# Designs tried in a protein design chat: VH-VL binders against Putative dimethyl sulfoxide reductase iron-sulfur subunit B (dmsB). Part 9

Target 1, 262 residues: Putative dimethyl sulfoxide reductase iron-sulfur subunit B (dmsB), of Halobacterium salinarum (q9hr73)
Amino acid sequence: MTNYGLVIDQERCIGCQSCSLTCKQENNVPMGQFWNRVLTQGGDHVDTPSGDYPEGGDGGTLEMTYQPTACQHCENAPCVKVCPVNATYTRDDGIVEIDYDKCMGCRYCMAACPYNARVFNWDEPEHRPEDGTGDVAERPQGVVEKCTFCSHRVEDGLDPACVVNCPADARIFGDLDDDDSTVSKYIAEYDTHQLLDEKGTDPSTYYINGEMSPGRPWKSKKLESELDDDEAAKAARRRSGSVENGYDVTPHVPAETAGGDD

## First folded at step 19 (VH-VL; from a03 with heavy chain S30D)

Design e02
Fold by ESMFold2, look of step 20:
Structure e02 (fold): chain C 262 residues (1-262), chain A 122 residues (1-122), chain B 107 residues (1-107)
Amino acid sequence: as target 1 above (262 residues)
Amino acid sequence: QVQLVESGGGVVQPGRSLRLSCTASGFTFDDYAVHWVRQAPGKGLEWVAYIDYDGSYKRYAESVKGRFTISRDNSKNILFLQMDSLRLEDTAVYYCARATFTWGFRDAFDIWGQGTLVTFSS
Amino acid sequence: DIQMTQSPSSVSASVGDRVTITCRASQGISRWLAWYQQKPGKAPKLLIYYASNLETGVPSRFSGSGSGSDFTLTISSLQPEDFATYYCQQYYKFPYTFGGGTKVEHK
């Protein structure tokens, strides 16, 4: 049975905020609120690099690692446990969902979430879809909201908006219970971690750090499970490390030899 | 026993202000949002103002916005309504009312005070 | 603002009668509706919340139903203490608003 998860490659992430902004556009997230926030890690202060600055040009170990953070869709979710009206629940496919017709706005789930991934709609948000944007839900007053794994897209056979629109191809979404899925392969093959895993929440979002992955290996907006055979074959080649560069540079050399395959 | 008791009502002359108080007893006051609701003589009920359990969020009916201020002192278990620039339309019995559930936002009112009459004298 | 329209404005009834009061919202409010009873000189008393949930201590002869825009309060067998004015109230979004009231009077 399906169990959705997300892998974010922190070595590929460039901190551009595209994931947070496309989430706001796709989900009509209210002004002043974010369901996804791009944080930094390893620095002494917010948005500062870790390590040492070069001193007098000698040396240093400056680095900045970006950490896009939203609801982790935890398998042991404290937000589900504290909801007095069962408005927050886990779907059979692992997505943590909120029934807005049951949510009374008590915000216990916000207090229980260690990731601060939940926001509260104190006022009725304006519904202002841009011209040419697809239908988006109105956000109701008086409920808690969070990243939904774009379940509305997933149910239509599409990847989440933040996955499709990542310019660094750093985000991979799929079925954690399918050993052949790219998310499962990357978790098995790369050094991954989960945020605050000592809290025992069992997040469905994993972060690659240390070695850069091949990234999201298919170009279309489709879920991996919806790829046709040609698309799936191309994705498998990209995942296995076969590289297509689009360059073949022939240097100015004797006529005896020429460059390789393009 | 769980109760709310309003005080501070009376006749208000033009150019004067009035402060209503609502004293809570028998429950943990700082776990509950509280509202003011008013009822003009012989008329129906009108919601006036809201304040969240910790005082961090407030909302007002359009008819009183900018003139009334809701506040609470959780250390003394008291809710306040400061009423400035009173008008004839503000003549009513004023009730304080507790949200039913702890931290309740989308919530009905399960405990009401007995009300205090405010009369604008013209 | 969400307008709440109650009907009828008044009901003349006898002890033992079934009394039905309706409330219509000007837009969908899901089930975020409460019913209150108010007797002369007294504060309102909560009867029903979330359209159909009976408040603790309220007799089972009171019931509420409805969702979306149309709601009903029913008193299955009117008792002498039930002669009062009844108000519906939406709490879907601010400003919270009340119906105009329905006065249940002895015939």
Scores: ipSAE 0.529, ipTM 0.801, lowest interface PAE 2.2, mean pLDDT 87
Fold by ESMFold2, fold request of step 21:
Structure e02 (fold): chain C 262 residues (1-262), chain A 122 residues (1-122), chain B 107 residues (1-107)
Amino acid sequence: as target 1 above (262 residues)
Amino acid sequence: QVQLVESGGGVVQPGRSLRLSCTASGFTFDDYAVHWVRQAPGKGLEWVAYIDYDGSYKRYAESVKGRFTISRDNSKNILFLQMDSLRLEDTAVYYCARATFTWGFRDAFDIWGQGTLVTFSS
Amino acid sequence: DIQMTQSPSSVSASVGDRVTITCRASQGISRWLAWYQQKPGKAPKLLIYYASNLETGVPSRFSGSGSGSDFTLTISSLQPEDFATYYCQQYYKFPYTFGGGTKVEHK
């Protein structure tokens, strides 16, 4: 059965914040809150750059690795386990969601989540414009919010907004239980890691370091399972490293190549 | 056994200050949000203020905002309401009330004190 | 602020009567509604929370119903100890607000 996940290629990510901004626009996220945060990862701690700053005559190196961080949609989700009213639950397709009519605002799930992926509406949420943005209903005061994998888009056959709008093609969404999906192939083919995997939460979000992937290999906003045969064939070629440069390339077959040397 | 007891009410002159206390016993006080609710003589109930279980978040009715301050001392199991710039319209019995669920935010009030009266003289 | 309108303001009833009290919110509050009973000189007592859940120790003759904006407290067979004032309260968002009360009186 379907089990949705996300692969983020940190070698492609440029730290531009487009995923965070698009998430706010698509999901009507309140002013002052973020469901997705782009963190820097450089030292032993999150938001610490790697390398040294230049100091009095010493050569230093400074590097920035970006870590877009949202709800990991964990398969062993501590947030689901601690919810006393089952407002937080796991869908049959692996997406972790919140029923806002059941949520009583106790925030136990926030204490249990090691990723700090959940935010709480202490006050009446404010939006700009005042009636909100996007197609997703505003959430009330007194509930917890988080990334939903844009389940409203997925149900319409579309990839999450943050995936479609990544300018570096660094975000790939798909079915972890389909060995032919791009997410499954990238997890098998690249060195991936899960955030805080020692906590045993079994995240559905994977991060690529070390070797750059081909990125998201289809151009449309469609969910991979919704691609037609031509689109799927193009995606497979791009995944395998075949490049299409956007204009027709007709191979030359020189006469000498056809009747070459022995 | 589970109990809330208000104290500190009395007769005061308008414009003065008064501090109410609410002492909790029989339950783990620092696991619960608590509220102040008041009732003018012969009138209905009015919510006054809220403080979360650890004191990190506070909210006030508009009629008392800027004049009243809610606080708590979890080590002594005491809730306070500091009432400054008192007006004749603040005449009421003041109740402290416990939220029903631990860490509860959207919650009803399952335990109430018997109240303390605040009233005025000339 | 969410205004809570109770009706009627008073009910004249006899022991054994079925009493129905209504409460209307000025906006949708889902099921975040409580009912309280208050006798003269006493603190309020929680009867019903989450619109229809009976608090422990409350007699089963009390029931609550409703969702959204319209809510009802029903006493199926009034007892002598039920003569009191009843309040609804929303706890959907701050400020939490009470209805004006319904006084249930002996005929």
Scores: ipSAE 0.627, ipTM 0.845, lowest interface PAE 1.6, mean pLDDT 88
Fold by OpenDDE, last read:
Structure e02 (fold): chain C 262 residues (1-262), chain A 122 residues (1-122), chain B 107 residues (1-107)
Amino acid sequence: as target 1 above (262 residues)
Amino acid sequence: QVQLVESGGGVVQPGRSLRLSCTASGFTFDDYAVHWVRQAPGKGLEWVAYIDYDGSYKRYAESVKGRFTISRDNSKNILFLQMDSLRLEDTAVYYCARATFTWGFRDAFDIWGQGTLVTFSS
Amino acid sequence: DIQMTQSPSSVSASVGDRVTITCRASQGISRWLAWYQQKPGKAPKLLIYYASNLETGVPSRFSGSGSGSDFTLTISSLQPEDFATYYCQQYYKFPYTFGGGTKVEHK
């Protein structure tokens, strides 16, 4: 059975916030709200390091890491368990979603989420522009919203918008139950961690630290499972070749933007 | 017994202020959002105001916005409606009503008070 | 604002009759609709919530149906105590709005 998950390579993340903005536009996220956030692990402010600036021949002690954070789509999701009306549910493919027609706005799921990944429409949501780039209906006042792994795109055989539009190829989406998937390979090959693993939520999101991965190895907007043989072969070569020839850490503009089915 | 009891209604002059109260008993008051609903004599129901369970969020009907203030004292199990700049069109029985579900944002009203009448004199 | 159009404004019926009241919302409200009964000099009483859920203690002769914009309250067999005014209400979004009411009176 398909079980979708996300690998985020923190070593590749450049803190550009593209994932947050792309998500907002694609999913018609109301103004003032974000389903995806890029947090800074470092100093007291966003995009600031901790430690001391290097002096002379000293390398200093500066340290900074970005922590992209959204709904973790947990396999043992507390938000699903606490929902009194079963508005929050897990799909067969492992995506945790909200039925907005059932959501009564009790916000129990927000309290239950250890990741603070959910937002609430207190007022009538405002959008600018009025419609986003994706085929996603705006949600009403009184409901909880969160990342859906862009289920509307996934259903069309496309990767999530935040994945496709990451200029650093830091985000990899795929089937965790497929041993041949890139996410499964990266989880097996690289040092990964899950957020707040002690909570027992079993997130479907994994973070790579330490050694940089080749990142998302294909360029199209397609799901990995939708790649043709040529595309798959190219992706495989990129995964293998990047290790031998060094990692390309240069940010690049993604080949395709969100919402453009050319 | 779960109940709401309104008080504070009466005869008032236009332009004056009046403060309505609604006392809750028989349930955990601070777990529920509460509303004011009014009904002019011989007319239908009109929603007036909403206050969340902790008082942090409020909403008003356009007809009363800027004139009425909804508030609550959870320590005393009391809901208030401060009515300023009263108009003749504000003549109505005022009901307080409880939202059906604990912490529910969008709920029907399962418990109502008996209402308190606000009317006007010259 | 969401306008609730309730019909009819009044209905004359006899005990045992089937009574149907309709509410139409000016936009889709999913199932966030309630029905209330009000008797003279009394506060409204909740009958139906979420379009079709019967409130605890309400007789089974009351039923609600509908989703989206069109909703119906049905009294399968009118009883003497059912002569009253009925209101629909949307609580999909603020401001909450009521229908104009339907008075069920003796034929």
Scores: ipSAE 0.866, ipTM 0.937, lowest interface PAE 0.6, mean pLDDT 92

Design e02
Fold by ESMFold2, fold request of step 21:
Structure e02 (fold): chain C 262 residues (1-262), chain A 122 residues (1-122), chain B 107 residues (1-107)
Amino acid sequence: as target 1 above (262 residues)
Amino acid sequence: QVQLVESGGGVVQPGRSLRLSCTASGFTFDDYAVHWVRQAPGKGLEWVAYIDYDGSYKRYAESVKGRFTISRDNSKNILFLQMDSLRLEDTAVYYCARATFTWGFRDAFDIWGQGTLVTFSS
Amino acid sequence: DIQMTQSPSSVSASVGDRVTITCRASQGISRWLAWYQQKPGKAPKLLIYYASNLETGVPSRFSGSGSGSDFTLTISSLQPEDFATYYCQQYYKFPYTFGGGTKVEHK
């Protein structure tokens, strides 16, 4: 039925860190920790998708590719499989979550996650302001934390905070099991990749590079499924052309398979 | 035959140092976090220190911080407590205690040693 | 530090009696509470973890209940081997503090 996913257009991403900051504010992420990080092209170590170093730019400028990275909400999630107390689990809508009252702090899930997406509260977490910044309860010492796809917002019919607050409209959230969703259409139309796809985790986050998409085609903070008919019609028009967004884009990328076969 | 055995207790003078040892047998020592807990004569239990399964993280009670050092040698299955600048209020039976679950952090203590006594003679 | 307040400090009881010991945390600790039994000259023995889970080899006459800040250990029918001191311990966050103990004595 519903299976939430995220498409990140790396051609639109400008590396501004807004997604990282809004994630910290929305989710009460502790001082010194990040659930969402923006990586640069060129790191060649255990994070294989970001292993290429930037080359010098034509005309003397540095060419950069940005990779916003958080929990991939994997369909074949090793973190779920390894949890001895079932504190880590997959929701019916595909979101991977942690029950902090069950988490015993063993960190097996951190060892199993190839994306380094989880952080651990070795000490009592600190927040600024001291009472926290968002609607999400702080987490105690001795638990792991990660991106939640802002499930608290999704349950209220809203897109994740990082999606809504991306100034480049580079982040699109939606139902991967709905062929009419923007995420499904972009995966079908554009050349996409998943981080460390050889690991078999089946990530729910896809990355576009090579050909720029129209970006997030609706401007309200609502989930796409919550748009009224007028909003949905505007979104459909923006997907079919870039004039309203100010970008010169064509529908369908014909050069090769977009990697978005449903 | 899962057991912990403390040693190294004795009678010392205030301000001196002492090193306690805790030898583990019958289980995979480097899968478990281990703690020191002490009990003054006729008194209750006081948590003293924690060390994670691989020795990478340590925590101390405020009363011993800066004076005591917890460490482990996983190749020899030994836990240590180095006690420096000893005070009369450190008089206690010292127990080593194992966390119940592998890699356990928020965990109860399922295996205890029989303890080693540290006392002072004036 | 989370203060653990046990009551009563002692109980005089006979074999066959029901004994109830309570433990109160100074803040919410969810279910991260253990109960231990200690006999004279011996190390503590784990009875209950996660508020209500019986440790293997512990007789079923022992039970634990509670969540949040108020917890109870119950011995449904006291046996001669149950005369001992009982401690609660929170392990929600460091330091993992113990209650002051409850001594269960022969009447």
Scores: ipSAE 0.623, ipTM 0.843, lowest interface PAE 1.7, mean pLDDT 88
Fold by OpenDDE, fold request of step 21:
Structure e02 (fold): chain C 262 residues (1-262), chain A 122 residues (1-122), chain B 107 residues (1-107)
Amino acid sequence: as target 1 above (262 residues)
Amino acid sequence: QVQLVESGGGVVQPGRSLRLSCTASGFTFDDYAVHWVRQAPGKGLEWVAYIDYDGSYKRYAESVKGRFTISRDNSKNILFLQMDSLRLEDTAVYYCARATFTWGFRDAFDIWGQGTLVTFSS
Amino acid sequence: DIQMTQSPSSVSASVGDRVTITCRASQGISRWLAWYQQKPGKAPKLLIYYASNLETGVPSRFSGSGSGSDFTLTISSLQPEDFATYYCQQYYKFPYTFGGGTKVEHK
C-alpha cells in the first residue's frame, strides 16, 4: 500500500525559505501563518551559527544547520488520536489530513503535536492578493490547518509544491513502501534521522545529515505540453477564486529516474 | 447541576456603564468557552460576545464593539460583561451561555443562564 | 456577516401535527447550525447541534436536516409542551447569527 513520505537533505538546504513561500502560495496559507518553517540549528537567531569564530582561520567551532520543519505526517500521530470528532485522520496513502467540516477548533491536536506543525484560524483568513494564490480553497475561521503534503497535487501524480520548487533539490517526496523509490533508497543509503524519535510518533519525514545526497531527481516522464484537457480540468477543480495559477507538472519520482541529476 | 446564573442587570441611564456577571457551577468552567447573548423585549436572539476558555481570545458583535468588554475569572468561575456607553438599543435580557464542547471554538450553546434584564430610565 | 432567514415566522398547529421549520443561510455554513427552543420568560434550550445531532435529553420527535445553506427542523408529532418559539443559529464563523424565529402556536 502507498505510504507517502518526505526526505529532507539538510546538507543541501541553503536556508532560502523557498519551501515556506511556495507552500504559502500553493495552499493559500493565511497571512501571518506558515505550514512550512525553516529553522536554524545554531545560534540564538535565525541564520546564525553556534560556536567560536576561528582566529587566523584556526580553531573555529562554528556550526550551523538548517532544519526545514512542517507536519511530519506521523504514522503514530498523536493529533489523530486526540481529535474528539475525528476531524484529523490518516488517509490510506499515509497523509494526515483535516476534515475542515468536522473541525470544531478545540486545538487538542495542536497541543498534542510535538512539532508545533499546526496553525489555527482565529480570525477570518487573509490573503495577498485578496483572491489568493493557491490551487486549493481557503479554510474557514475556527479550524486548524497544516501541511497536507499537497494532497491535491499528489492526487494528480505531482510532487508537493515545496519539493518541486526547492532550488537546492533538498526535498524528496515518494512512497516509503516502494523500495525502488528515491526516498526509500536515500533512507537506506544515507545517515538519516527523524525529529523527536523518542516521542514514538513515527514520522514519515526523514532528514539527511552528514553526507550529501544527489538530491531530488528532476527527470519527468510527462511534460506540461503533454497534459490533456482532463488532467488540466482536474487540477482546475481544486482551485478556488478567480485566480487561475499554473501548476508544475512534475510527477512523483519514478524508479527509473531515481537519483540526483546534480 | 450544571448551571449559569447571571446578575448585575437593572435600570440605567443612557451613556452610563453597567457590569454584568455570570457565575458558573457544576462543571469545569475553565475548560469551556462562554458567550453573551441578548434578547430585546419581544425580539429575537442576538449574539454579543465570545471569550475563549483561557480568556486569551475575544470576539464581539459589531453593535457592541468598542463599548463592551468580555472577561472571565476562572479562579472564581465568573464571566463578566462590562458595558460602557450604554444606548437605548442595548435594552435586553442578557444571557450567558456555554459552548457545548470542551475547548470548543466553534460550538452551539448547550447551557444558558436565566438571564438578567437591562433597561433604561425614562 | 451571515444572514439567517427563518421561515415561517409563525405556524398554527395542533397536537399530533407534523411541523417543519426552515432556515436558510446567506452562504454555505456546512453543518454548523443549531436549533433552539424558547418558551416565554425562559432561556433558550438547545435542541439540535451540527445540523442534525440531537442534544441529550431532547425527545426524538425533534430532528434536524440539511447542509450547506438550507436547513430544516422537524417535529414529527407536536406535543402540548412544544408550543414555543424556535430559532436557528449559525456558528460557522463570527459573528454568530440567529434566525428571526418561528412561533409555533395553537390552532
Scores: ipSAE 0.868, ipTM 0.940, lowest interface PAE 0.6, mean pLDDT 90
Fold by OpenDDE, fold request of step 21:
Formats: sequence, structure tokens, C-alpha cells
Structure e02 (fold): chain C 262 residues (1-262), chain A 122 residues (1-122), chain B 107 residues (1-107)
Amino acid sequence: as target 1 above (262 residues)
Amino acid sequence: QVQLVESGGGVVQPGRSLRLSCTASGFTFDDYAVHWVRQAPGKGLEWVAYIDYDGSYKRYAESVKGRFTISRDNSKNILFLQMDSLRLEDTAVYYCARATFTWGFRDAFDIWGQGTLVTFSS
Amino acid sequence: DIQMTQSPSSVSASVGDRVTITCRASQGISRWLAWYQQKPGKAPKLLIYYASNLETGVPSRFSGSGSGSDFTLTISSLQPEDFATYYCQQYYKFPYTFGGGTKVEHK
């Protein structure tokens, strides 16, 4: 059975925000919203390193790690469990999606998500550009939306836009149930971790830190632009957004979940 | 019993202000979004305003935008509609209505008040 | 804004009759449609939500159908208490809008 997952090599990540921007464009994510964020580990605040500079004449002790974060497509997804209308569901291929026609905007799923990966369309969504690069429908007001692993691309046998357009090849997408997949190999070969493992959500996203991997293997030496018309026509309908478009890539800091004192 | 009760309607002069109230009972008021809906005499229903369960988000019909203010006091289980710069076309029975589901944003109205009439002096 | 066109504006019927009321949205609203019954001098009463879900306590003779832009309220066998005005409402997006209403009258 196909079970899609994502490996993110944090050692390869350069914090360029391409994944955030590409995702926004490909999936027609509304203005002011992001499905992909690039968070950091290091200092007390996002985008701050730990340590001091300079120290001892050496290059200092500054340390910071990029932690690209989106929906983790959890196998034990709390968002699926809490949805009163079953709008959030897990596909047969392991992708967690939202049926926007069923979503009533209760936002329980947002509260349930420990990763703060979901966004809500309070107002009528605005898009810039007006149309995304992917063949995806705009989502209406009053619904929750999130990363879909670019299911529209995956269904065509393509990798998610954020994966394809990562300049550092830091993102690897594939079938976790396929031992021959790159994701499976990397999970087996490298020291990987999952975010908030203690929460028991069992994310389908794995992070590599410490030892750098070879990154995403190139399936073809051809750029998508070099694909033949038939392949290009399928791909062209779903062009990954170019990072060159000046989107506001301001990292959204996860709002501190106000711990309800029970 | 789950109930909404409107009050504050009456006869008013054009350009004046009026504040309507809707008191909720029999349910956890702060779990529900609530709406104002009005109905002119002999006419259909018109949505007026929305306020989310915690009051953090509000929406208005264009016809009342800038003139009406929806608010709520969850500690008192009261919904308000401050109506400023009232116009003759605002003549209506005003209903408060509850969204059907807890924290439902996109929802129908399952509980209605009896309405309160706002009219104008000739 | 989404315009809701309700038809007919009035219908004369007898007890036991099948009554059908139609509501058309100016755009697709999925199933985010409600039906209300209103009697004179009373507040509206929710009958159907999400196009076809019967509200608790509403008789089974009421049914809703449709998706997208075309919706139907059906009263399978009209009862004396069913003479009223019926409204459809979209709650797909703000502003919420109602149909013009259908008055079900005695024949």
C-alpha cells in the first residue's frame, strides 16, 4: 500500500524560503497564509542563533538549524479524529486532506494540530497572483486549508512543488512503504527524527540532521521545461511556482498555543 | 430550554441610534456564533451581522456596514446590535439567531428569538 | 453576493399534496444551504441544513435535496400545520443571503 512521506534534510536546508513561496504559488494559498514555513532552532526566537560571536578568535559558537515545517500528514492525525463532520480525512495513500465542501469552519482541527500547520479562511481569500501555478481550486471562505503534499501533482506521478523547487535538494518525497524509495533508504541510513514525537501523532515527515544526505535524487536530467509536450502538458497544467515572484515570505511564528489549564 | 430573547426595539427617529439586545439561555452561549437577521414588514429575511463565538470576528451586511455594530458579552450571555444612523429602510423585526453547531463558522440558524420590532416615527 | 432565487413565490396546495420548492444560487454553494419555515408573526424555524440534513424534531415529510446551485425542498404530504412561508438560505460565504420566500397557501 502506498504511504507517502517526506524527508527533510536540515543539513541541506539553507533557509531560502523557496519551499514556502513555491507552495504558496502552486497551491494558490491565500494572501497572508502559508502552508509551508521555515522555522528555526537555535536561539530564543525564530531566526536567531544560539551562542556568541566572536568567541576565542574562532568563527564563534553560533548555531542555528532550519526546520521547514508544514502539515506532517500524520498517521495518527489528531485533526482527523476531532473533525466533527469528517472533512479532514486520510487518503489511502497516507495523505491527509480536507474536503472543503464538508468543512464547516469549526477550527477544531487547528486546535488539535500540534504543528500549527492549518490556516483558516476568515475572509474571502485573496490571491496573488490571481491564479496559482497548479491546477487546484481556490478554497472558499470559512474553511481550513493546509498542505496536501501537492496531491494534485502526486496523482500525476510528480513530486510536490516544494520538493521539486528546493534549490538545495533538501526535500525528498516518496513512498514510505517502498523499501527501494529514497525516503525509505534515507530513513534507514540516516539518523532521523520526527517533530513532537512525544505527542504520538506519528508524522509522515522525517528530518535528517547531523549527517548530510545526498539529497533529492534527480529522476530526470531534464528540467520540467524540457519535457516533451505530452509530459509537459500534464506538467504545464501544474507548474511549480517560481520563487522569483516577490511574495511576502514573512515567516509566521506559530502562535503559542495558550495551554488551557485543565 | 434553549432560548434567545430579543429586546430594545421601538420607535425611533431617522438618524438616531438604537441598541438591541438578545439574551441567551439554556445553552453555553460562548460556544456559539450568533447572528442578527431582520425582516421588513411583509418582506423576506435579510442577514444583518455575524459574530463569532468569542467575538473575535465580525461580519456585516453591506446595507448596515459602518452603521451597525454587533457585539457580545459572553459573561452575561447577551448579544448586542448597536444601530447608529438609523434609516427608514432599517424598519424591520430584528431576530437574533444561533449557529447550529458549536464553534461553527459556516452554519445554519437553529435557534431564533421572537424578534424585536424597530420602526420609525413619521 | 450570492443571489438566491426561490420558486415559486407562492403555491396553492391541499392537505396531502406533494409540495416542491426550488432554490437556485447564482453560484455554486456546495451543500451550504438551509431551509426555514416561517409562520405569520413567528420567527423562522430551521427545517433542513446542509441541503439535505433534517433538523432534529422536524417531521420526515420534509426533505431537502440538491448540491451546487440547485436545491429543492419537498413536503411529501402537506399537513395543515405546513401552511407557511418557506425560505432558503445560503451560508456558503458572507454575506449570507436568503431566497425571496415561498408562501404555501390553502387551495
Scores: ipSAE 0.865, ipTM 0.941, lowest interface PAE 0.6, mean pLDDT 90

